# VH-VL binders against C2 domain-containing protein 3 (C2CD3): the designs that were tried, part 9

Target 1, 169 residues: C2 domain-containing protein 3 (C2CD3), of Homo sapiens (Human) (q4ac94r1171to1339)
Amino acid sequence: SSGLLDVGLRYRRSPRTAEGVLAARTVSISVQIIRACGLQAAAKALAEREPALQFSATVGVNASVTTHLSFLPQGEQRRTHPVACSFCPEFSHHVEFTCNLVTQHCSGEACFLAELLEFAEVIFAVYHENTKSASDIISIESCKEYLLGVVKVPTKELLIKRSGITGWY
Key: E = the ipSAE of ESMFold2; O = the ipSAE of OpenDDE; V2 = 0.75 times the mean of E and O plus 0.25 times the DockQ between their complexes.

## First folded at step 1 (VH-VL)

Design P4 (framework fv_levilimab; at its last look DockQ between E and O 0.06; V2 from the best seeds 0.00; counts 0 for: pae E 15.1 > 2, placed apart)
Fold by OpenDDE, look of step 3:
Structure P4 (fold): chain C 169 residues (1-169), chain A 120 residues (1-120), chain B 111 residues (1-111)
Amino acid sequence: as target 1 above (169 residues)
Amino acid sequence: QVQLVQSGGGLVQPGGSLRLSCAASGFTFSDYWMSWVRQAPGKGLEWVSGIYSGGSTHYGDSVKGRFTISRDNAKNTVYLQLNSLRAEDTAMYYCAKGLYGDYAYWFDYWGQGTLVTVSS
Amino acid sequence: DIQLTQSPSSVSVSVGERVTIDCKSSQSVLYSGNTYLNWYQQKPGQAPQLLIYAASTRESGVPDRFSGSGSGTDFTLTISSLQAEDAAVYYCQQSYSTPLTFGQGTKLEIK
């Protein structure tokens, strides 16, 4: 698929007032989802096999973005609010992933976060939500999401760049 | 002291709708993950839906597309909109408080429960 | 989805006796030293109550006779000396991934 996603990643050690075990030895990876562009091409491609998207592919998609850090539990996935009727949605969304500094394997071997980040990715998935079903709360079950594209950003540069990772992907 | 007070529910026919509410107090509501968990009569616990402090939502497969979780931080209230109800949705529904931030690690406080009965 | 299987499904034990309830997950719920496995107690006619979180940490106010152990996929809730008020259904629960899931429950009765 075509299109680009403007994002920023930053390694931060700002303490969070978290409860439980997660509060003890953690850092945060800050993810900023700024905007997307070129989503029409993706929508048109999908519209070829999904006629219900023909209108949206013409006037604009209702885009939302899921974000996941590859080595974190799936429950840590985040999602932006949808931006309605745009092929160039501006999200201005910020999310932080709490990461443990040390991973303990079943073998007893310790793995540092730095080692994980060397091979990890931030995974972004851009979805379109059909608005025809969203207008009626009773018709929520008819609402369907369509995957417009996926972006994967390696986190290895967070280990060397203090300013973080920014740009279009 | 943390309190979760539930309201809504009742008897409804198949295909009908209900809206459950859970009013929270005793903590900074806007900072916490909230969930709904249900329990059919004589059965175990089933996680239904969750909403992070940032607004992201998650659903169990059995309710996807039919139920909607939302929150009003100004009212310290979490909601569950139940649409297209089925007989198998009959259960006691509990709201549950999660952890600070966007984490659903465990539920340390629970509402008193609201009974939803779907029957012809 | 992660499935949690508890054993036994039910057990009847006398006051003062030791009780163990097992919970097995279909996959590991361990990440970076954190175990996403919790235990709840539900007494008749009441909402569930948190007993143990992070596999082995007792919630505030929970009696010392309750303990959690285990790692990876195998977990155990232990009541060292059963009291009459411990009659309840116990559930394990994982928060490793959505959907969050519970074990089927273990009904503990007092003889």
Scores: ipSAE 0.024, ipTM 0.597, lowest interface PAE 4.7, mean pLDDT 88
Fold by ESMFold2, look of step 3:
Structure P4 (fold): chain C 169 residues (1-169), chain A 120 residues (1-120), chain B 111 residues (1-111)
Amino acid sequence: as target 1 above (169 residues)
Amino acid sequence: QVQLVQSGGGLVQPGGSLRLSCAASGFTFSDYWMSWVRQAPGKGLEWVSGIYSGGSTHYGDSVKGRFTISRDNAKNTVYLQLNSLRAEDTAMYYCAKGLYGDYAYWFDYWGQGTLVTVSS
Amino acid sequence: DIQLTQSPSSVSVSVGERVTIDCKSSQSVLYSGNTYLNWYQQKPGQAPQLLIYAASTRESGVPDRFSGSGSGTDFTLTISSLQAEDAAVYYCQQSYSTPLTFGQGTKLEIK
């Protein structure tokens, strides 16, 4: 197994639902990042080519998770706190993304959020952080993060399951 | 034709307040995010604030906590409330229209500018 | 925050010459096949005008002597045959994430 991430997604109507579809109406996509497991396999695979990971692959990784909606710029992503020295971290982290019901493409053409969600994904990236203060380490490797895995959860089920989806991915 | 007509500038003392207005026409105002960009005399452009069509607001670091952006879709108008003004807030203030979406383009139309002077 | 650094700060050239202006971003502004880097022209006493968007696409009405390139952190605006009316200050701007940021500007003067 490459590892698993326990998450929840919910599509929530925002407080500004009184306005029309083409006006300033918004919705929230609520994301819960609950926990991960099975991270040792990914850490061991990386340690074969990254000497800085040899110890962590044996004793536990310092895991954090980024969350990103595929139709938003990457710089708008969110990140959990790191959980130290574990292959099965508990994050218990909540993120909300506020989205307009109607948006405009680069071509100037308007589209509904439902059309975006049909093909969109929530992208979770799990990292190990080899973090120390900048003054503790003389090399850039000591400040480096390492990608352990990526989980992509399609958002199209939110169009059908208004109460949300949850589970291991 | 897209037009952004600004008003509300002037001379004000440090610590004072001012409200800038930008009246929009020629497009469906409620579908577009709006922004304010300023330019101090002899200096470059600085993004000040933006408001999405859905009402979410964002601010530059230098104005956060002092300035408030708002919009009135019934009047096709975006506002910038300038509070606790400082000498370094002296600038030409432009309103600008952008796109909101996956592959948005920024600031395709600009207002004429409104001068704000903060002096003791 | 994403910093944009332009070079040169100013340049003085003759009509008909080629001019290049560079913009360096502190991080990549590429997302999902699109580059969130734009160029503006500001003539004396006027508001800025959009010139190039998405690094390389000319805004409607912009002469073909203007071109943009780049896709990572290094971007270039090129004027292939300078005209007198091109005297202006040029700014790059990122639309990748908030807070939005501009380069410090490049003043282009006619000799």
Scores: ipSAE 0.000, ipTM 0.485, lowest interface PAE 15.1, mean pLDDT 79
Fold by ESMFold2-Fast, scan of step 1:
Parts: C-alpha cells; structure tokens; sequence
Structure P4 (fold): chain C 169 residues (1-169), chain A 120 residues (1-120), chain B 111 residues (1-111)
C-alpha cells in the first residue's frame, strides 16, 4: 500500500551548545509524519482477518504510527498520538533522533553514521488501536493494536539532499 | 484461535544442518514479528533470532553467521536454517509470535517446541 | 547487550503465601514512557507463556494475583496468594534492544 503516509525526513548536524560539550559529534535525524490517507482498503482487509472488528465509511479507524530507524535499537522507537475515527488521520507529528557520528553496528563494531544511512530505512508501522478513553490508566490490554500497514523509506538520499525527503510513501 | 505448529528437529552430528519450520494460523502472519527462542536441557531461555514483518533479520551473538531465519508469507511459515551445528546448540527450539510489525515487544504465543540434539 | 539478573534463583513457598521475584537490568529499559520488560511462566514440559508485559500489564486470561511493578532497571513480579498450579520457572525478558535477553529464571516450588 504505496502512498499511505505523507512524511518528511531531514538530516541536520546538531548546533554547538554554549558549553560545546558533545555537540560537534552528533547529528539530528528529523522525522515528520504529517498524515495518513486511504486507510479504507487496509481497514477492510483487517476486518476480514479479525471478524470482531467492524469499520464503516463514516466512522474510520483509531490510527497511530510508530517510527523506527533500522540501525537503532528497537527501544528507540517513537509513536504518534492516536487519531480517532478517521481513514485520513492528520498527525502533525515531529520527532528528532539524536545520533552519534560514529555509532556501534548491531554486531558491536564501530560504524560511521554515513555508512549506516546508505543502507538504512525509516520504518513506519500504522496501527488501529482499540482504546478505552474513559480509563485513568491505559493498559496495553485496553490498547490492543492491529497492524494496518508498513511503510519503509530509504535514508540514502538524506546524505545528498540537505533539504531532506518529503512525500507520500 | 492462534496456533504455531513446529517441525524439523532431530538428531544430527556436529557440523551438520537442520531446517526448523513453524506453521502459523489464526492471525495475519505477514503483519507480525516472529522469533526463535531456544532452551538447552535444564537451562534458561535464550533468544536466537527474529524477523520483522518486512523481512529484516536479527540474530543472537552465539548463532550469527551460522543460523538463518526466513519467512514465507504465502505459506504462513517461519523457518530457521541451522548450519555448522555444535554440541552447545542442543536445545528445545521454540517459535514465538511478537505483538506487531517491526518490534518484538513481547511473545504472546509460542509453538510447542522442536528438539534439536547435536551429538556424535 | 542488556543483562537481566533474577533473584532468587529458587524459592519454596506454601499455598496462600505471597511471593516476589526480582529482576535487575544492566541498563534502563524505559524509553518515551514505555517500559520494555516482560514476564513469562514455564511449567515443566511446556512452552513458556506470557504473564506480564510492559512491566505491569497482565496478559488476557492471567489471574489478578499476578502483578508486575518497577521502572528503569529494577522490576518485581508478585504473586499475592500462591496457588498449587503456580509451580513453575519464571523469566523476565527485555525487548528494549536486540539481542533480546532473558533473566536466568526463578524456580518456584510448592512445599
């Protein structure tokens, strides 16, 4: 399901702090998730797999999106606020990943960030969440999530384009 | 009803190979992370390998370069190819389902286990 | 790699008593409000089963006598009123980073 997410990616070297400590050795990877659209097909497919879930053209899904950089640990992922009752949710979500210029590969050996970005991806997973908004404590049992789609955006062009990457994926 | 049904274990000599299979039903297999976790006789659990919904793979340090995880979404099956087997690879091998796509938050369902014995 | 250390390694307790099992992580498994620590129960001859995920949330079907607590690096699994069927080995597990790792396990016996 190409064209599912409207996203923006930017690569920026972190500015020096007043103290100058560590700033010169880090870069920022900025990720924007503007909106998702066309979730009707994914919702229909999900409803066929999970018969307990019912969707209508007037109601929509409760969508959230996780962001994972393929070269960072699983625990470094980020998640948008859920947007209720929409097949074209607007997230207007912005997060930054602060990365060292020299990082450790998954095998533990040092790698340059530029080498990782040449073959890496930003992985977006779009979910439908069944949540009980009346609960003071939101448990994951009350927030059971169902995958609607996965979008992968290569990072290699971030090395070439300082203005970043923007578009539907 | 979620089921994970495993096969492919057995007795093999050091240096040998085996292919383990885990057939899934009751959920949309292609949307979920799948892992293999092993347990040597009388010992604890050790994560072996995982595969993202999109096919990207990760391995535990003890098996990297020898084992290969793969999946066939058309057959709802995850595989673990075991090569260059050693005596210390003797274990019960479990397949386990993650919660979502590209992350194994936890393992909500486990297969029955497949015994692999490496012995001369 | 993240190391998980469980204590005790073994415990023997009577039915109706309270049991606590501790799990200590070599580094924080908290990120952006989410805690990447889970607990599993394994009975003899069976595959492990999920009990608690995200440090404190009970899996569907798990009795309310099981509870999880903790944050960052120190975690506890509590069984408030032990039943005979709770005899098992209990494992903590982190999903913060790959490789995924488990604690060494705590064997719970009923005396």
Amino acid sequence: as target 1 above (169 residues)
Amino acid sequence: QVQLVQSGGGLVQPGGSLRLSCAASGFTFSDYWMSWVRQAPGKGLEWVSGIYSGGSTHYGDSVKGRFTISRDNAKNTVYLQLNSLRAEDTAMYYCAKGLYGDYAYWFDYWGQGTLVTVSS
Amino acid sequence: DIQLTQSPSSVSVSVGERVTIDCKSSQSVLYSGNTYLNWYQQKPGQAPQLLIYAASTRESGVPDRFSGSGSGTDFTLTISSLQAEDAAVYYCQQSYSTPLTFGQGTKLEIK
Scores: ipSAE 0.000, ipTM 0.472, lowest interface PAE 16.5, mean pLDDT 79
ESMFold2 (binder alone), look of step 3: mean pLDDT 91; pTM 0.941

Design P6 (framework fv_romlusevimab)
Fold by ESMFold2-Fast, scan of step 1:
Structure P6 (fold): chain C 169 residues (1-169), chain A 122 residues (1-122), chain B 108 residues (1-108)
Amino acid sequence: as target 1 above (169 residues)
Amino acid sequence: QVQLVQSGSELKKPGASVKVSCKASGYTFTSYAMNWVRQAPGQGLEWMGWINTNTGNPTYAQGFTGRFVFSLDTSVSTASLQISSLKAEDTAVYYCARSPLYDSTGYAFDIWGQGTTVTVSS
Amino acid sequence: SYVLTQPPSVSVAPGKTARITCGGNNIGSKSVHWYQQKPGQAPVLVIYYDSDRPSGIPERFSGSNSGNTATLTISGVEAGDEADYYCQVWDSSSDHVVFGGGTKLTVL
């Protein structure tokens, strides 16, 4: 009920005049990730799947969040910096996605961004990052990431609410 | 050079208190947890607990709550162990040892202090 | 409370192979570290994460960990290897580090 992530989404269009409509080819979708909380259960479930992973109640996890708009290529994903040693990390992360108002999704046919947003979602994936040791004696070669949870927020309401979408998900 | 340097040996009477210090150098102090390990004469290694150098939060092993206090002075990269109301059974060598804070897969103690001998006798 | 069991002593002839065991319930699912302690000295990490060696530790030292037993193996034993050896794990459920009781290796 309280959810895993405290997020905000806003649809920002350039100011429109009759003359400006032809010049505006892109819009901005603003995404804020404020914080995550309650990661203890997810960490425990992860440790059961990965027995070598161990999580201390006094240390927490090294959490990062990826943001993916379902209608954009995977290469357009954004990621927060990791927040170390917390089960309730504060990210205070803000990114903008620049999207074309008109795009193609099949054989030369144009479709409008509003049509994509009707069925799209913002996908937040929360990871634990097993970071490289700073030790000059102990070397950990690879940084591995482990999925803690996924949060999906439908974009349909961005078409309806001028104030955007905010809350726990 | 990465090293942990501990304070000198202490001879105390029962009921006194003692503070053992452990000064870190050659690495980023807040990237490693500091552990305390005790070894009574002729006995094995006994983990006492650790302190998170980033948050300042200590975790004590069973039997080391109350009289034992872990603290930090991050401005001088120093961790300290204070023992109150000393008893004869506190006679031991006390070691500090670092472990990676950001590695959630076990804790290996790669650097140890030289040890501080605390002797409690009447 | 998690417990690690080591034999109190192991004797080996020079040039032979010594094996020091560390027993624990489902220890194969944990990461085992091994320390060497010579009289009057602080412990030295000789094996970390079951089988990895720190820089400066000879290849004669190796480790394994499976099921309920972890093993430190020292091949071609030298007189200088005579020491106490401790295994160690971190138990996530109790948030506690656990040491074995130690094994005295005697080279005769």
Scores: ipSAE 0.006, ipTM 0.558, lowest interface PAE 10.8, mean pLDDT 81

Design P7 (framework fv_sutimlimab)
Fold by ESMFold2-Fast, scan of step 1:
Structure P7 (fold): chain C 169 residues (1-169), chain A 122 residues (1-122), chain B 109 residues (1-109)
Amino acid sequence: as target 1 above (169 residues)
Amino acid sequence: EVQLVESGGGLVKPGGSLRLSCAASGFTFSSYAMSWVRQAPGKGLEWVATISGSGGSTYYLDSVKGRFTISRDNSKNTLYLQMNSLRAEDTALYYCARVGTYYDWSGPFDYWGQGTLVTVSS
Amino acid sequence: QIVLTQSPATLSLSPGERATMSCTASQSVSSSYLHWYQQKPGKAPKLWIYAASSLQSGVPSRFSGSGSGTDYTLTISSLQPEDFATYYCQQYGSSPPYTFGQGTKLEIK
């Protein structure tokens, strides 16, 4: 099936030494956002909700993508730089999430990261950014972001595939 | 020192049941995932099941899924394998093994018990 | 499904000789999750080399491991009598999550 976002996910041990790998208390979850494509339909739907926004085939959208791991606080989310004037923006964005192998639940019980990944997901939100400058202090128009779409990628297969998960979603 | 001691093996008829136990000592049991690995007479090693340190997650070999249940009692430092609907192909020496990565299950099997023999025969 | 194939199935050598055995994965595996075990007749396996190249505590320095991707090797620079055993490679991360090679039996010539 066709997807909007070309991504890659990998699960790696953090320590540099081989001996440290067995005793490691943290792991790295890397997330790559390579590109988005086919944003024409999303832009059309957005323009129908926000009539002041108009997108042409030559202009495109000003897209940015947020990455949120469902088991981490909202404050840990990451965002790409915006890519202007494209329905197929290339982000070439790579971020690392350093995660503790053990997290305490609110019940006080230790929860393994591997167990969280079995049921978790990476949530990508794709936005259009439309910025307007103030003409004076009273009539202020500021940067607004508009949701184009959401892509969710399950993390379960990170425990099965050490090479990671790559493809369109 | 780390020690793993299996028990509960024996001779059982096809369709029968056995429960294996593994008594662990010398380490913080709840901090490590635990596994069962079997070896048929004269054959190689075959992973059977793994349970997380908390006991909240389990993984199974497809051919035993629905028949075998791995469980643990962290207060007793004991790992279990409940084997139901046993088949001749389940005949093997069953090893208890620790997954050697702290609070994770991606690591090697760093300590093994002596094994307990399960024979499924009429 | 990632299958590990070990070769040769049997390696017949004399003490003092160099032993080399391979483990080939049907798909690329991370060296961090490829491990080797030594098993002597009637005994449980012992972790011997972890993360492709790291010797487990107590393993003699004559042993070494190397490799990446699909090809991994265990080498013994000068065989001692106690080294004659069956060696298994093992990977983590495929479906099923843990798989073993069929083993290489190192026997006296």
Scores: ipSAE 0.019, ipTM 0.620, lowest interface PAE 7.5, mean pLDDT 84

Design P8 (framework fv_ficlatuzumab)
Fold by ESMFold2-Fast, scan of step 1:
Structure P8 (fold): chain C 169 residues (1-169), chain A 122 residues (1-122), chain B 107 residues (1-107)
Amino acid sequence: as target 1 above (169 residues)
Amino acid sequence: QVQLVQPGAEVKKPGTSVKLSCKASGYTFTSYYMHWVRQAPGQGLEWIGEINPSGGSTNYNQKFQGRATLTVDKSTSTAYMELSSLRSEDTAVYYCARELYSGSHYYGMDVWGQGTLLTVSS
Amino acid sequence: DIVMTQSPDSLAMSLGERVTLNCKASQSVSSYVSWYQQKPGQSPKLLIYGASTRESGVPDRFSGSGSATDFTLTISSVQAEDVADYHCQQYYSTPYTFGQGTKLEIK
């Protein structure tokens, strides 16, 4: 597997009755982050950019993942609980985004959700969260999180595939 | 007994600088980050910044960047916060606090000094 | 910066009553929230970290819950010694920010 994240995406509209179908103006986009793997290369690249950070083969990274839908404000992003000391962390994380069938893009114009999904992405950012330590002698720290990688999953098939989108990305 | 000892009070005139001390005892000083937090009378807590006593690396709240300077003296297990260009709104109790971390993560501040009341008045 | 908003600003309870204190973050902070107790004339004391984990030595009547943006501190049966200001803090990102505090009084 060449991907970093094992994820699942699902688009669901589940009204109980014909009346409910007509009244429903929202849908749920379900996101599952099952696990990440193969973070050794990303950790090595990070350590080369941030000399104060060192990662041993026996310790790993403290990984967390943020989920952002490209057509929603960044304030609606979600984050997993961090998994300590692993290059293959298992998150078993599930979140749902409630989205309107008709929404506005950043210029204020109305857009249909189906139009947005054709060009939209789910953006996963994988971070290392630095553990405080007494040996941090020369480090000038402005942030305690460090980007390991970004995974983007297109949403164009969510309306077409009833089972959703799943796999390594 | 883990303890952080701070002076009780300091009085300064506007435009001057102050250097507040925080003497640690009962633990390995270089093994824990030290935070500085202030509390104006009748108000909430405000984070100023943090320092790693081992290496002296610092992070600041942008509001205090350029005015606050955090340092340590490892030989005396003492942390310092210097605040420059003092204004009347800097009147507050200033706390030093030791960071709690478990495994890979910061979880809060588990040991606090008693605080130094800084009064800035003409 | 992440803004933490606590409610209510103050409350007065009778001994033995259940008390709930609320804390709302302006954006998701996952579970990275700590609660502090500050008694009159004293420094803050850590009660809860990781939204729901009690610090060593904290009585079991104190409990924390919540995730994302909404967090609650509960005191199951309030005691006289619980008179204090209670502060929530997010440590999801710097600068670390605190709520304005909730003052707990006994009737």
Scores: ipSAE 0.000, ipTM 0.455, lowest interface PAE 22.0, mean pLDDT 78

